# Designs tried in a protein design chat: VH-VL binders against q6zmt9r679to764. Part 27

Target 1, 86 residues: q6zmt9r679to764
Amino acid sequence: DNLLHWLAEELSEENAESLSSTLPLRRSTIQLIKLKNPDDLTEQIHEFLCFWKKSLPTFTDKLRLLARHLRKIGRSDLAEELKFKW
Below, E stands for the ipSAE of ESMFold2; O stands for the ipSAE of OpenDDE; V2 stands for 0.75 times the mean of E and O plus 0.25 times the DockQ between their complexes.

## First folded at step 21 (VH-VL; framework fv_vulinacimab)

Design q5 (at its last fold request DockQ between E and O 0.79; V2 from the best seeds 0.75)
Fold by OpenDDE, fold request of step 22:
Structure q5 (fold): chain C 86 residues (1-86), chain A 118 residues (1-118), chain B 112 residues (1-112)
Amino acid sequence: as target 1 above (86 residues)
Amino acid sequence: QVQLVQSGGGLVQPGGSLRLSCAASGFTFDDYAMSWVRQAPGKGLEWVSYIRGSGDETHYADSVKGRFTISRDNSKNTVNLQMNSLRAEDTAVYYCAKFDYYYGMDVWGQGTLVTVSS
Amino acid sequence: DVVMTQSPLSLPVTLGQPASISCRSSQSLLHSYGYNYLDWYVQKPGQSPQLLIYWGSNRASGVPDRISGSGSGTDFTLRISRVEAEDVGVYYCMQALQTPFTFGQGTKLEIK
């Protein structure tokens, strides 16, 4: 997912921690992702975003939901950019 | 703070039309989907329609497909339900509900009575 | 469509006693991440429905600890440890896995 990969590149480690804590993912999954990519923050973020996106029901407005998460963690700038790129 | 206020119900003859409206406040409207749920007198809850945040996708119960249209105006924080070709079995209290993609219908309007009778 | 089946449909309960409502789905509501797309709602007399439980076991805001949801897959249970007068109403389970969203028949909880 190129869009999610872009987003992953724009998020700081602090943002990633904040974001992942708000996503309804198993903590074990997040830990496994980190273990799989211990030195690649971007790939860690990309993976948990992909997992999150795939886990959502088909009727979900995934873009707006992700934007909501980004605003929640103080990245309104990325939320707006995401809408543009989606 | 978070509130849904409904309007537009009433009495109509079979084959007639009504438009329900639901005004939202206290939350970022387009971050959430909206749904309509109805309840016939003395009966249970029946989901009627769903529209996601952007308004680009809608879903309907088979019982209302082709007759009802859900729409939203994110600039006015409103969701509407246009009901055409109304039937007696459409008689119900209609609720608008805020649909959280995680939690479900966590905020409900006060309900609007729609009566279809000759 | 996913068929939701509740039991019992009528639930008379003595104040202070526990209550239990069963909800079964015709398809598994379990997601790969361990969440079940099962909600519980209650409609108290003269009021709009309100969310009680989401994801099968999480209490919505303001819901007291004495109310809990459990289960996974196709079998779910709503429990009230000590029924109070304010618990009178009709309880509905609803699957939110796919459209059309479908409710159970409802369980009317009354005080004996």
Scores: ipSAE 0.889, ipTM 0.956, lowest interface PAE 0.5, mean pLDDT 96
Fold by ESMFold2, fold request of step 22:
Structure q5 (fold): chain C 86 residues (1-86), chain A 118 residues (1-118), chain B 112 residues (1-112)
Amino acid sequence: as target 1 above (86 residues)
Amino acid sequence: QVQLVQSGGGLVQPGGSLRLSCAASGFTFDDYAMSWVRQAPGKGLEWVSYIRGSGDETHYADSVKGRFTISRDNSKNTVNLQMNSLRAEDTAVYYCAKFDYYYGMDVWGQGTLVTVSS
Amino acid sequence: DVVMTQSPLSLPVTLGQPASISCRSSQSLLHSYGYNYLDWYVQKPGQSPQLLIYWGSNRASGVPDRISGSGSGTDFTLRISRVEAEDVGVYYCMQALQTPFTFGQGTKLEIK
């Protein structure tokens, strides 16, 4: 949770749009999160990361999966930093 | 291309041990879990074991728990299944499989036969 | 453990005709906030198993669109719209929601 908030602080609006398009989340879920926090980008990002995490079975290596997504959107720097922090 | 090449297998007496190996190539190995699935002669598929990309979490079918150990070496891109206290009912073809956290077992090895017989 | 029950277990089909295989789970495979964690596999004669469908309805890479999956929760169906000779094999559903992962008994599809 603390790690996901750190990541939310490090992502730009462009990163967030790219990430939300690659994560397997329903578009309606993303839009609802934006409506709940319309002026707080960090909280929007944090909430959709938390939602994504909750959508996965407990045996999933969620941090490694997140690092894979970060590499896909061109943020390999954050993927490596995430690996260092976990 | 993603590839899983298995080695090990053979004939073992009851109570014996055997180690199966699976060498991976063509993907970032520690991004994915790995799984073992077996198929007794003329029977269906039975999941055996699962290990997360980091190796920090493992899961086993009840039929093998305490006797089989899954492990991985991410520096060598290998997953292994150590099988101890083997029984006749462990006779099967054993498959390793790449486990994608979203998709399940999307790539499988060629299989190796383990026969447990006096 | 989650019990997976397939029907039928033997499926003789005429070339060019549709085929359907049912799979029922003893508990819902729909994860909160997520997808149905139900996979379909085929094992063709002499081959390793091969993933066909994940999340109940999504085709794996290289799977033709005449093979489809549907259903949600506890009831799932694999459908082949027009059976071809290449479709011969044993089809398995598997739940991937929780360990131990469990397969159905298998459905042997044969050309009659």
Scores: ipSAE 0.573, ipTM 0.888, lowest interface PAE 1.7, mean pLDDT 91
ESMFold2, look of step 21: ipSAE 0.529; ipTM 0.875
ESMFold2 (binder alone), look of step 21: mean pLDDT 93; pTM 0.950
OpenDDE, look of step 21: ipSAE 0.843; ipTM 0.949
ESMFold2, fold request of step 22: ipSAE 0.555, 0.560; ipTM 0.883, 0.884
ESMFold2 (binder alone), fold request of step 22: mean pLDDT 93, 93, 93; pTM 0.950, 0.949, 0.949
OpenDDE, fold request of step 22: ipSAE 0.886, 0.888; ipTM 0.955, 0.956

Design q6 (at its last look DockQ between E and O 0.83; V2 from the best seeds 0.00; counts 0 for: pae E 2.4 > 2)
Fold by ESMFold2, look of step 21:
Structure q6 (fold): chain C 86 residues (1-86), chain A 118 residues (1-118), chain B 112 residues (1-112)
Amino acid sequence: as target 1 above (86 residues)
Amino acid sequence: QVQLVQSGGGLVQPGGSLRLSCAASGFTFDDYAMSWVRQAPGKGLEWVSYIRGSGDETHYADSVKGRFTISRDNSKNTVNLQMNSLRAEDTAVYYCAKDDYYSGMDVWGQGTLVTVSS
Amino acid sequence: DVVMTQSPLSLPVTLGQPASISCRSSQSLLYSYGYNYLDWYVQKPGQSPQLLIYWGSNRASGVPDRISGSGSGTDFTLRISRVEAEDVGVYYCMQALQTPFTFGQGTKLEIK
């Protein structure tokens, strides 16, 4: 959880939009999160990462999957930091 | 190009052992789970085993639990299936497959035949 | 274990005609936030299986749009809008929600 908050702080608005377009989250869920925290980008990012994590079965290696997504959006630096932290 | 190339297999007597190997290339291996799926002659597909990208968690079909061990070496990009106490019912073509976590198994190896016969 | 039941098990079809395969699960495959953890695979003669559909309705890369998946919860359908010779093979549904992952029995599609 604290790892996802760290990540939320490291992502720009541009990164977050790229990430949200590649994560399998429903548009309505993304919109609801934005309405809940309209002026807090870090909290918006943190919440949709938490929501994404909850959408996957428990056997899924979620941190490695997240690292894959980070590399896809051009943030391989964060993907490597994430792997170091787990 | 994403590939899974299998090795191992062959003919073995009941009670014997075999080790199957699957070499991966063209993707970041430790980001993906790997599965083994088997197909007995003339029969359908049966999932056998699964290992997470980290290697920290494994799952098995009840029919092989305690006899088969899935493992991976992320430094060599390989997943292996150690098969002990083999039975006639284990005779099948064995496939390794890459798991995308969102879907099921998007890339499959070529298959290797294991025959357990007296 | 989640039991997957396919129907029919044998499907002779005329070239150019539609084909449908049903798959039922013993438990709902619709997880928390609206995802159905149901995949479809085909095994063509002499080949390894290949993924066609994931999450009940999403086509895997390279799968033509004449092949589609539908359904939710416990009832799913694979449809081929017009069958071509390359579609011959055995089609399997598989639940990917819980381990052990489980396949249906397979549906053998053949050209009449």
Scores: ipSAE 0.458, ipTM 0.860, lowest interface PAE 2.4, mean pLDDT 90
Fold by OpenDDE, look of step 21:
Structure q6 (fold): chain C 86 residues (1-86), chain A 118 residues (1-118), chain B 112 residues (1-112)
Amino acid sequence: as target 1 above (86 residues)
Amino acid sequence: QVQLVQSGGGLVQPGGSLRLSCAASGFTFDDYAMSWVRQAPGKGLEWVSYIRGSGDETHYADSVKGRFTISRDNSKNTVNLQMNSLRAEDTAVYYCAKDDYYSGMDVWGQGTLVTVSS
Amino acid sequence: DVVMTQSPLSLPVTLGQPASISCRSSQSLLYSYGYNYLDWYVQKPGQSPQLLIYWGSNRASGVPDRISGSGSGTDFTLRISRVEAEDVGVYYCMQALQTPFTFGQGTKLEIK
């Protein structure tokens, strides 16, 4: 997912930690992602976001939901950019 | 802080129309989907309709398809249910609910009674 | 449509005793990556429904620890460890996996 990869590149390590606390993913999944990409934060975040997106039912507004999470972690700038790129 | 306040409803004859409205406050309205759920007298809950935060997608129960229309005005923080061709079996208390997409309907309106009777 | 079946439909309970409600779905509510899209709601007398549990086992805000949800796939259970007077009402499970969202028949919890 190119859009989610872009977002992953824009998120800081601090943002990633905050986001991991807000997005509904199993801790075990997060740990596996980290183990798979121990030295690549961007790829960790990218996979994290991809897993999250795939975990949602088809009728959900994934864009607005992700934007909500970004605002929650203080990245309203990314939320707006995300909507623009979507 | 977060609440839904409903209006509309009332008594109508079969074949008539009513419009329900639900005003939201205390949260970023367009971040959330909204649903209508109804409850016939002495019966259980029945989901009626769903609309995404953007309003770009709607869903309906088969029992109301073609007769009911859900809509939202994000500038006014309102969701509406236009009910046409009403039938006796549509008689129920109607609730609007804030739908968090994956974490349930966590906020409900106070309900409004719709009575369809000749 | 996904059919939701609750049991029992009537649940008389003595104060302080535990209560358990079963909910079965006609198809698995387990979606990708392990989340069950099953909610529990309660409608107390004269009130609007309120969310108790989402994703099968997560308590909504303000829900006491004595209320819990468990299960996966097609079989789910709502448990109240110690029933209190405030627990009187009708409990509903609902699948949120796909539209139309469908509720169970409801379980009426009463105090003996």
Scores: ipSAE 0.785, ipTM 0.940, lowest interface PAE 0.7, mean pLDDT 95
ESMFold2 (binder alone), look of step 21: mean pLDDT 93; pTM 0.951

## First folded at step 22 (VH-VL; framework fv_vulinacimab)

Design r1 (at its last look DockQ between E and O 0.78; V2 from the best seeds 0.75)
Fold by ESMFold2, look of step 22:
Structure r1 (fold): chain C 86 residues (1-86), chain A 118 residues (1-118), chain B 112 residues (1-112)
Amino acid sequence: as target 1 above (86 residues)
Amino acid sequence: QVQLVQSGGGLVQPGGSLRLSCAASGFTFDDYAMSWVRQAPGKGLEWVSYIRGSGDETHYADSVKGRFTISRDNSKNTVNLQMNSLRAEDTAVYYCAKFDYYYGMDVWGQGTLVTVSS
Amino acid sequence: DVVMTQSPLSLPVTLGQPASISCRSSQSLLHSYGYNYLHWYVQKPGQSPQLLIYWGSNRASGVPDRISGSGSGTDFTLRISRVEAEDVGVYYCMQALQTPFTFGQGTKLEIK
């Protein structure tokens, strides 16, 4: 999941807050990730993305869905870059 | 307003073919999967087929595998169901549905009747 | 294939009274990280199906608070606290964990 780590590095603190509010993760999972990685924003984002990915059945178009989330938080530039990395 | 408008259908003899079409509006079509569900007269719902937003992966019920082909044209916002080698058991109202990866089939078309009769 | 079993299949109810519909799956619908891929639909007379509940307990947009879902794993319940005339229809549970997606047989809710 080099792609998810790359993405985690490209997202700002504001992006991370928007992303954590829009991903359908349980609130307890979000809090655990923040407590586990309190000073490492990139790792928090990476963990959010990994948990989110694992929460979805295999038939899900996860990359397209992720691009949808990125556009929703105002990062259409990253959504477009995802296409170049697959 | 999110809408799915269906067309196609009709009466066909066993062994024949039909093509169903579903036109989408009011949402970013490529972001969502699409599905077909059918309902035989007086019966319950039966899932038929599924296609991912990109069109790169499709799934079929065993009862239609090899005979039906789901496809989409993202430039026209349409999903289609090509039905070949039709059988009497395929007689049903066919619904297309927007498949949200979280919510499931959250928006449905109006339904199209397919009758397969000798 | 995941078999979905509803009960009852016919549910006559007096207006204003509660109604409950049971749905059981042949295998757990609870996916990683606590999501139940179980959805409820209603098909009102002459209409297409409409989503009511997703992930076992979350109300879809526009669904009134008197309609709720509960349960986890293999056992799920749809509950209507006070049945109204607009609630008449056939209710289906559906699993969306894996293909083939499968529906319960349907429960026809009618006003006595």
Scores: ipSAE 0.612, ipTM 0.892, lowest interface PAE 1.5, mean pLDDT 91
Fold by OpenDDE, look of step 22:
Structure r1 (fold): chain C 86 residues (1-86), chain A 118 residues (1-118), chain B 112 residues (1-112)
Amino acid sequence: as target 1 above (86 residues)
Amino acid sequence: QVQLVQSGGGLVQPGGSLRLSCAASGFTFDDYAMSWVRQAPGKGLEWVSYIRGSGDETHYADSVKGRFTISRDNSKNTVNLQMNSLRAEDTAVYYCAKFDYYYGMDVWGQGTLVTVSS
Amino acid sequence: DVVMTQSPLSLPVTLGQPASISCRSSQSLLHSYGYNYLHWYVQKPGQSPQLLIYWGSNRASGVPDRISGSGSGTDFTLRISRVEAEDVGVYYCMQALQTPFTFGQGTKLEIK
């Protein structure tokens, strides 16, 4: 997912921690992703975003929901750009 | 304060049309889906329609497919339900509801009575 | 379509006594990330429905801790440890795993 990869590149480590805490993912899943990519923050973020996206019900507006999460962690700038790129 | 305020509805003959409207305030409207749920007199709740935040996808109960149309105007924070070819069995109180993609319908309108009768 | 079945449909309860409502789904409501897409709503007399429990066991804002939800997969339970007069109303379970969203028949809780 190129869009999610872009987003992953734009997020700081702090943002990543904040974002992951807002997503309804199992902590164990997050830990496994980190273990798989211990030295690649971008890939960690990309993977948990991809996992999150794929785990959502089909009727979900994934863009709007992701934008909501980004605003929640103080990255309204990314939320707006995400909408533009989607 | 988060709230939904409904308007429209009323009495109509079978085969007629009505338009329901729901105005939202107190939250980022396009971040959330919206739904309509109805309740026939003395009966339970029945989901009617769903529209995603962007408005690009809609869902309908089989009982209303082809007759009802849900739409939204994110610039006006409104969701509407156009009801055509109304039948007696469509008689109900209709509720609009804010649909959180995680938590479900966490905010409801006050309801609007639609009566279909000859 | 997912069929939701509640039991009982009528629930007379003495004040201060516990109450329990069962909800069964025709298929598992357990989502891939581990949450059950089962919500509970309550409609008090003369009011609009309101969210009570989401994801099977999480209380919505303002819901007292004497009300709880439990269960997973296809079997869910709403419990009220000590029924109060304000608990009178009709309770509905609803699956939100897939469209069409479907409600249980409703359980009418009344005070004896």
Scores: ipSAE 0.872, ipTM 0.953, lowest interface PAE 0.5, mean pLDDT 95
ESMFold2 (binder alone), look of step 22: mean pLDDT 93; pTM 0.948

Design r2 (at its last look DockQ between E and O 0.89; V2 from the best seeds 0.77)
Fold by OpenDDE, look of step 22:
Structure r2 (fold): chain C 86 residues (1-86), chain A 118 residues (1-118), chain B 112 residues (1-112)
Amino acid sequence: as target 1 above (86 residues)
Amino acid sequence: QVQLVQSGGGLVQPGGSLRLSCAASGFTFDDYAMSWVRQAPGKGLEWVSYIRGSGDETHYADSVKGRFTISRDNSKNTVNLQMNSLRAEDTAVYYCAKFDYYYGMDVWGQGTLVTVSS
Amino acid sequence: DVVMTQSPLSLPVTLGQPASISCRSSQSLLHSYGYNYLDWYVQKPGQSPQLLIYWGSNRASGVPDRISGSGSGTDFTLRISRVEAEDVGVYYCMQYLQTPFTFGQGTKLEIK
C-alpha cells in the first residue's frame, strides 16, 4: 500500500507509539512486527497500518478512520494530507 | 455534548414520500458513518441504511432498497433519509445513529414517528 | 444475511438476582484478527436504544460493572450480575461484521 507507506515515512517514532496505542491491534501483534523489523521504523509502521487496514470490515471508511487516529495523536497535518492523497 | 436531533416524519398515505433529517453536534461528523434504524410499533429494531463518513458508499436493507435514499451533508453535519413509495409496513419510529467503525451505534437520536396509512 | 437469534424473548427477574441473555449468530462474527463484531443494546421504556457492549465483551462508556458480555464466534451472552430496577427494558444483540446489520429479536427484561 503506497499511501500507507508514505504515511509510515512521515511518522516519528513517538507518533508511531502513540498511533499504535490507539489502533485496535493486539499488543503481541505489534511486538511481532517490531521483532521482524527491528531496525526499520518505517517498515514497522507500514506493517501495522496494513494489518490494521485489513482487520476492518469492507464497508469501513478507512480513510476517515485513519484520519481520525492521526488527529488524535496530534498529526492533523498528516490527516489532511492523507485525505488529499487518497 | 454529543447529540443527534431528528426532524421530519409524520403521517403519509401509501405511495407517498417523506424526508427525515438528523442534525449532529459535539463530534467531528465526517469521521463517522451514520445509520438509520427503525422500530415498528411493538416490534424490535431493524437496521435500515448506512452511509460512510465520506458519503461515497451507502448500504440499505432489502426491505427499503430502491425506495429509500440516505445522504449526508458534511458541511451542515446532517444526515437525511428520503423515503419514497412508502408502504404500511414502513410505519415505525425511525432513529438516526452515529456509527463508530469500532463500537457500532454509540449515539442515537430521539426518534421520529413515520405513519403510513390510508 | 446473518440471522441473530436471542433467548429468551421474555425474561422476568427478581431484583438482586442475576440475568443472562443468549445471542446466537448464523455465522461466525469473529474477524480473522480476533474481534467479534457483536454489540448489545438496551432500550429502556420510552427511550432510544443505547449501546451497552461492543466487540462482544467491552462495556460502553457509563455501563456499570455488573453488566458484562462474553462469547465468541457464534455464541454470545449478556449477563447482569445483580438486576436493578433501572435494568428494565428490551435488550438486543446486533452484528455489524457485514451489511445488512442485523438485530436479534430482543429480550424483554422485567421485574417480577
Scores: ipSAE 0.870, ipTM 0.954, lowest interface PAE 0.5, mean pLDDT 96
Fold by ESMFold2, look of step 22:
Structure r2 (fold): chain C 86 residues (1-86), chain A 118 residues (1-118), chain B 112 residues (1-112)
Amino acid sequence: as target 1 above (86 residues)
Amino acid sequence: QVQLVQSGGGLVQPGGSLRLSCAASGFTFDDYAMSWVRQAPGKGLEWVSYIRGSGDETHYADSVKGRFTISRDNSKNTVNLQMNSLRAEDTAVYYCAKFDYYYGMDVWGQGTLVTVSS
Amino acid sequence: DVVMTQSPLSLPVTLGQPASISCRSSQSLLHSYGYNYLDWYVQKPGQSPQLLIYWGSNRASGVPDRISGSGSGTDFTLRISRVEAEDVGVYYCMQYLQTPFTFGQGTKLEIK
């Protein structure tokens, strides 16, 4: 997903830690993603987002839910850009 | 504080219509789905309808498809249930609920009674 | 549709004793990449339902430690370790993995 990769490029290391703690992902999944790409922050974030998206039932408003997470980590600017890009 | 305040309801004859409303406060309304659940007198809970935060997708129980319409106005923080072609078996207390995509129905309104009787 | 079956439907219990309620689903509620999409609710006399447990085992805010959920897939249990008078009500499981969302029949917990 181009939108999730764009978002991964816009998030800082601090954002990535906040996001990984906010997303309901299992600790083992988070550790595996970090070990798979230990020096590629963008790819780590992209994988977190892809895994998170796939973990949700089809009726979920994933865009609205993601915007909620972005506001929680202090990135309301990205939450608004997300709505525009979709 | 998260709160859902319901209005509408009452007595109506079969074939009639009613509109239920639910006013939300204390949370970012369009971040969450909304749902309606009903409970016939002396019976259990039955899910009725669901609408996504954006309002772009709705789901209905088979028993109400084509007769009930869920809608939301995100500018007014309201969700509504338009009930048409009412039948005796629609008699129930109707609850609106905030639907968190992770938790399910984590906040419920106070309920409103709809009675369909000739 | 996912059928949810609770047992028992009536649960008289002595104050201070444990109580358990079983809920079975006709399909697995475990999402491949996530959690079990199973809620427990209680409806106390004269009140709206309130969420107790989500994802099969996570306690909702304000729910006392005495109330817990367990199980996975198709078999779930709500347990109250020590029943108090305030626990009286009807308990429902509900699946929210897919629409239509479906409830169990309810279990009426009463003090004997």
Scores: ipSAE 0.594, ipTM 0.894, lowest interface PAE 1.6, mean pLDDT 91
ESMFold2 (binder alone), look of step 22: mean pLDDT 93; pTM 0.950

Design r3 (at its last look DockQ between E and O 0.79; V2 from the best seeds 0.75)
Fold by ESMFold2, look of step 22:
Structure r3 (fold): chain C 86 residues (1-86), chain A 118 residues (1-118), chain B 112 residues (1-112)
Amino acid sequence: as target 1 above (86 residues)
Amino acid sequence: QVQLVQSGGGLVQPGGSLRLSCAASGFTFDDYAMSWVRQAPGKGLEWVSYIRGSGDETHYADSVKGRFTISRDNSKNTVNLQMNSLRAEDTAVYYCAKFDYYYGMDVWGQGTLVTVSS
Amino acid sequence: DVVMTQSPLSLPVTLGQPASISCRSSQSLLHSYGYNYLYWYVQKPGQSPQLLIYWGSNRASGVPDRISGSGSGTDFTLRISRVEAEDVGVYYCMQALQTPFTFGQGTKLEIK
């Protein structure tokens, strides 16, 4: 949980847009998050990471999957740093 | 090019052992889980086992639990299936498959025949 | 275990005609906050299985739009709007919501 908030603090607006477009989240969920926290980008990112995590079956390696997403959006630095914080 | 190349297999007597291997290329291997699926002659597909990218969690079909062991070596980009106490009903073509956490088993190996007979 | 039941098991079709395959699961495959964890595969003669549809209705890369999936929860359908010779094979539905992952029995599609 603390790892997802740390990550939310490290992502730019451009990173967040790229990440939100690649994560499989419902449109309604994204809209609700933006409406709840319209001026708090960090909280928006944190919330959609939490919803994304809850959308996955229990057998999923969620931290490795998240690192994969970070590499895809050009943040391999954060993917590696996430591994060190495990 | 994403590719899974299988090796191992063959003819073995009941009660024997065999080890299947699957070599991966063209993708970041430890980002993905791996599965084994088998198909008895003239029959449908049966899932056999699954291993997470890290190798820290494994799952097995009840029919093979306690007899088969899935493992992976992320430094060699391989997944293996150790099959012990083999029975005639284990006779099948065995496929390894890349398991994408979203797309499921999206890339499959060529298949390896295992025949268990007296 | 989630039981997957396909119908029909044998499907002879005339070239250019539509085909439909039903798949029913013993439990809902719709995950909370997520998607239906239902997949369709085809195994063409002499080949390994190939992914056609993920999450019930999303086409895998390279799958023509005449092949589609629909349904949610426990009832799913694969449709081919116009059957071509290359569509011959055995079609399987599979659930990956929970282990053990389970397949339907397969539907053999043949050209009459």
Scores: ipSAE 0.591, ipTM 0.891, lowest interface PAE 1.6, mean pLDDT 91
Fold by OpenDDE, look of step 22:
Structure r3 (fold): chain C 86 residues (1-86), chain A 118 residues (1-118), chain B 112 residues (1-112)
Amino acid sequence: as target 1 above (86 residues)
Amino acid sequence: QVQLVQSGGGLVQPGGSLRLSCAASGFTFDDYAMSWVRQAPGKGLEWVSYIRGSGDETHYADSVKGRFTISRDNSKNTVNLQMNSLRAEDTAVYYCAKFDYYYGMDVWGQGTLVTVSS
Amino acid sequence: DVVMTQSPLSLPVTLGQPASISCRSSQSLLHSYGYNYLYWYVQKPGQSPQLLIYWGSNRASGVPDRISGSGSGTDFTLRISRVEAEDVGVYYCMQALQTPFTFGQGTKLEIK
């Protein structure tokens, strides 16, 4: 997912931690992702975003929901850019 | 305060049309999907329709497909339900509901009575 | 369509006693990350429905501790540890895993 990869590149480590705490993912899944990519923050973020997106019901407005999460963690700038890109 | 205020409805003959409206306040409207749920007199709840925040995708119960149309105006924080070809079995109190993908229908309107009768 | 089946449909309860409502789905409501797309609502007399429980076991804001949801997969339970007069109403389970969203028949809780 190119859009999610872009977002992953734009997020700081702090943002990633904040974002992951708002997403309904198992902590164990997040830990496994970190273990798999210990030195690649971008890939860690990309993977948990992909998992999150894939886990949602098909009728979900996934990108709009993601934008909501970004605003929640104080990255309204990315939320707006996301809307522009999708 | 988060709330949904409904308008429209009333009495109509079979084959007639009605338009329901729901005005939202207290939250970022376009962040959330909206749904309509109805309740026939003395009966349970029945989901009717769903619309995503962007309005780009809609879903309908089989019982209303082809007759009802859900729409939204995010500039006015409103969701509407156009009901055509109404039948007696469509008689119900109709509720609009804020739909959160995590919390479900966490905010409901006050309900609007629709009566289809000859 | 996912069929939701509640039991019992009528639930007379003595004040202060516990109450339990069962909800069964025709297919699993559990997604891959362990969340059940099962919701509980209550419609009190003359009111709109209101959310009680989301994701099967999480209390919505303002819901007292004496009300709880449990279960996973296809079998769910709503429990009220000590029924109070304000608990009178019709309780509904609902799945939102897929459209069409479907409700149980409703359980009417009354005070004996």
Scores: ipSAE 0.876, ipTM 0.955, lowest interface PAE 0.5, mean pLDDT 96
ESMFold2 (binder alone), look of step 22: mean pLDDT 94; pTM 0.954

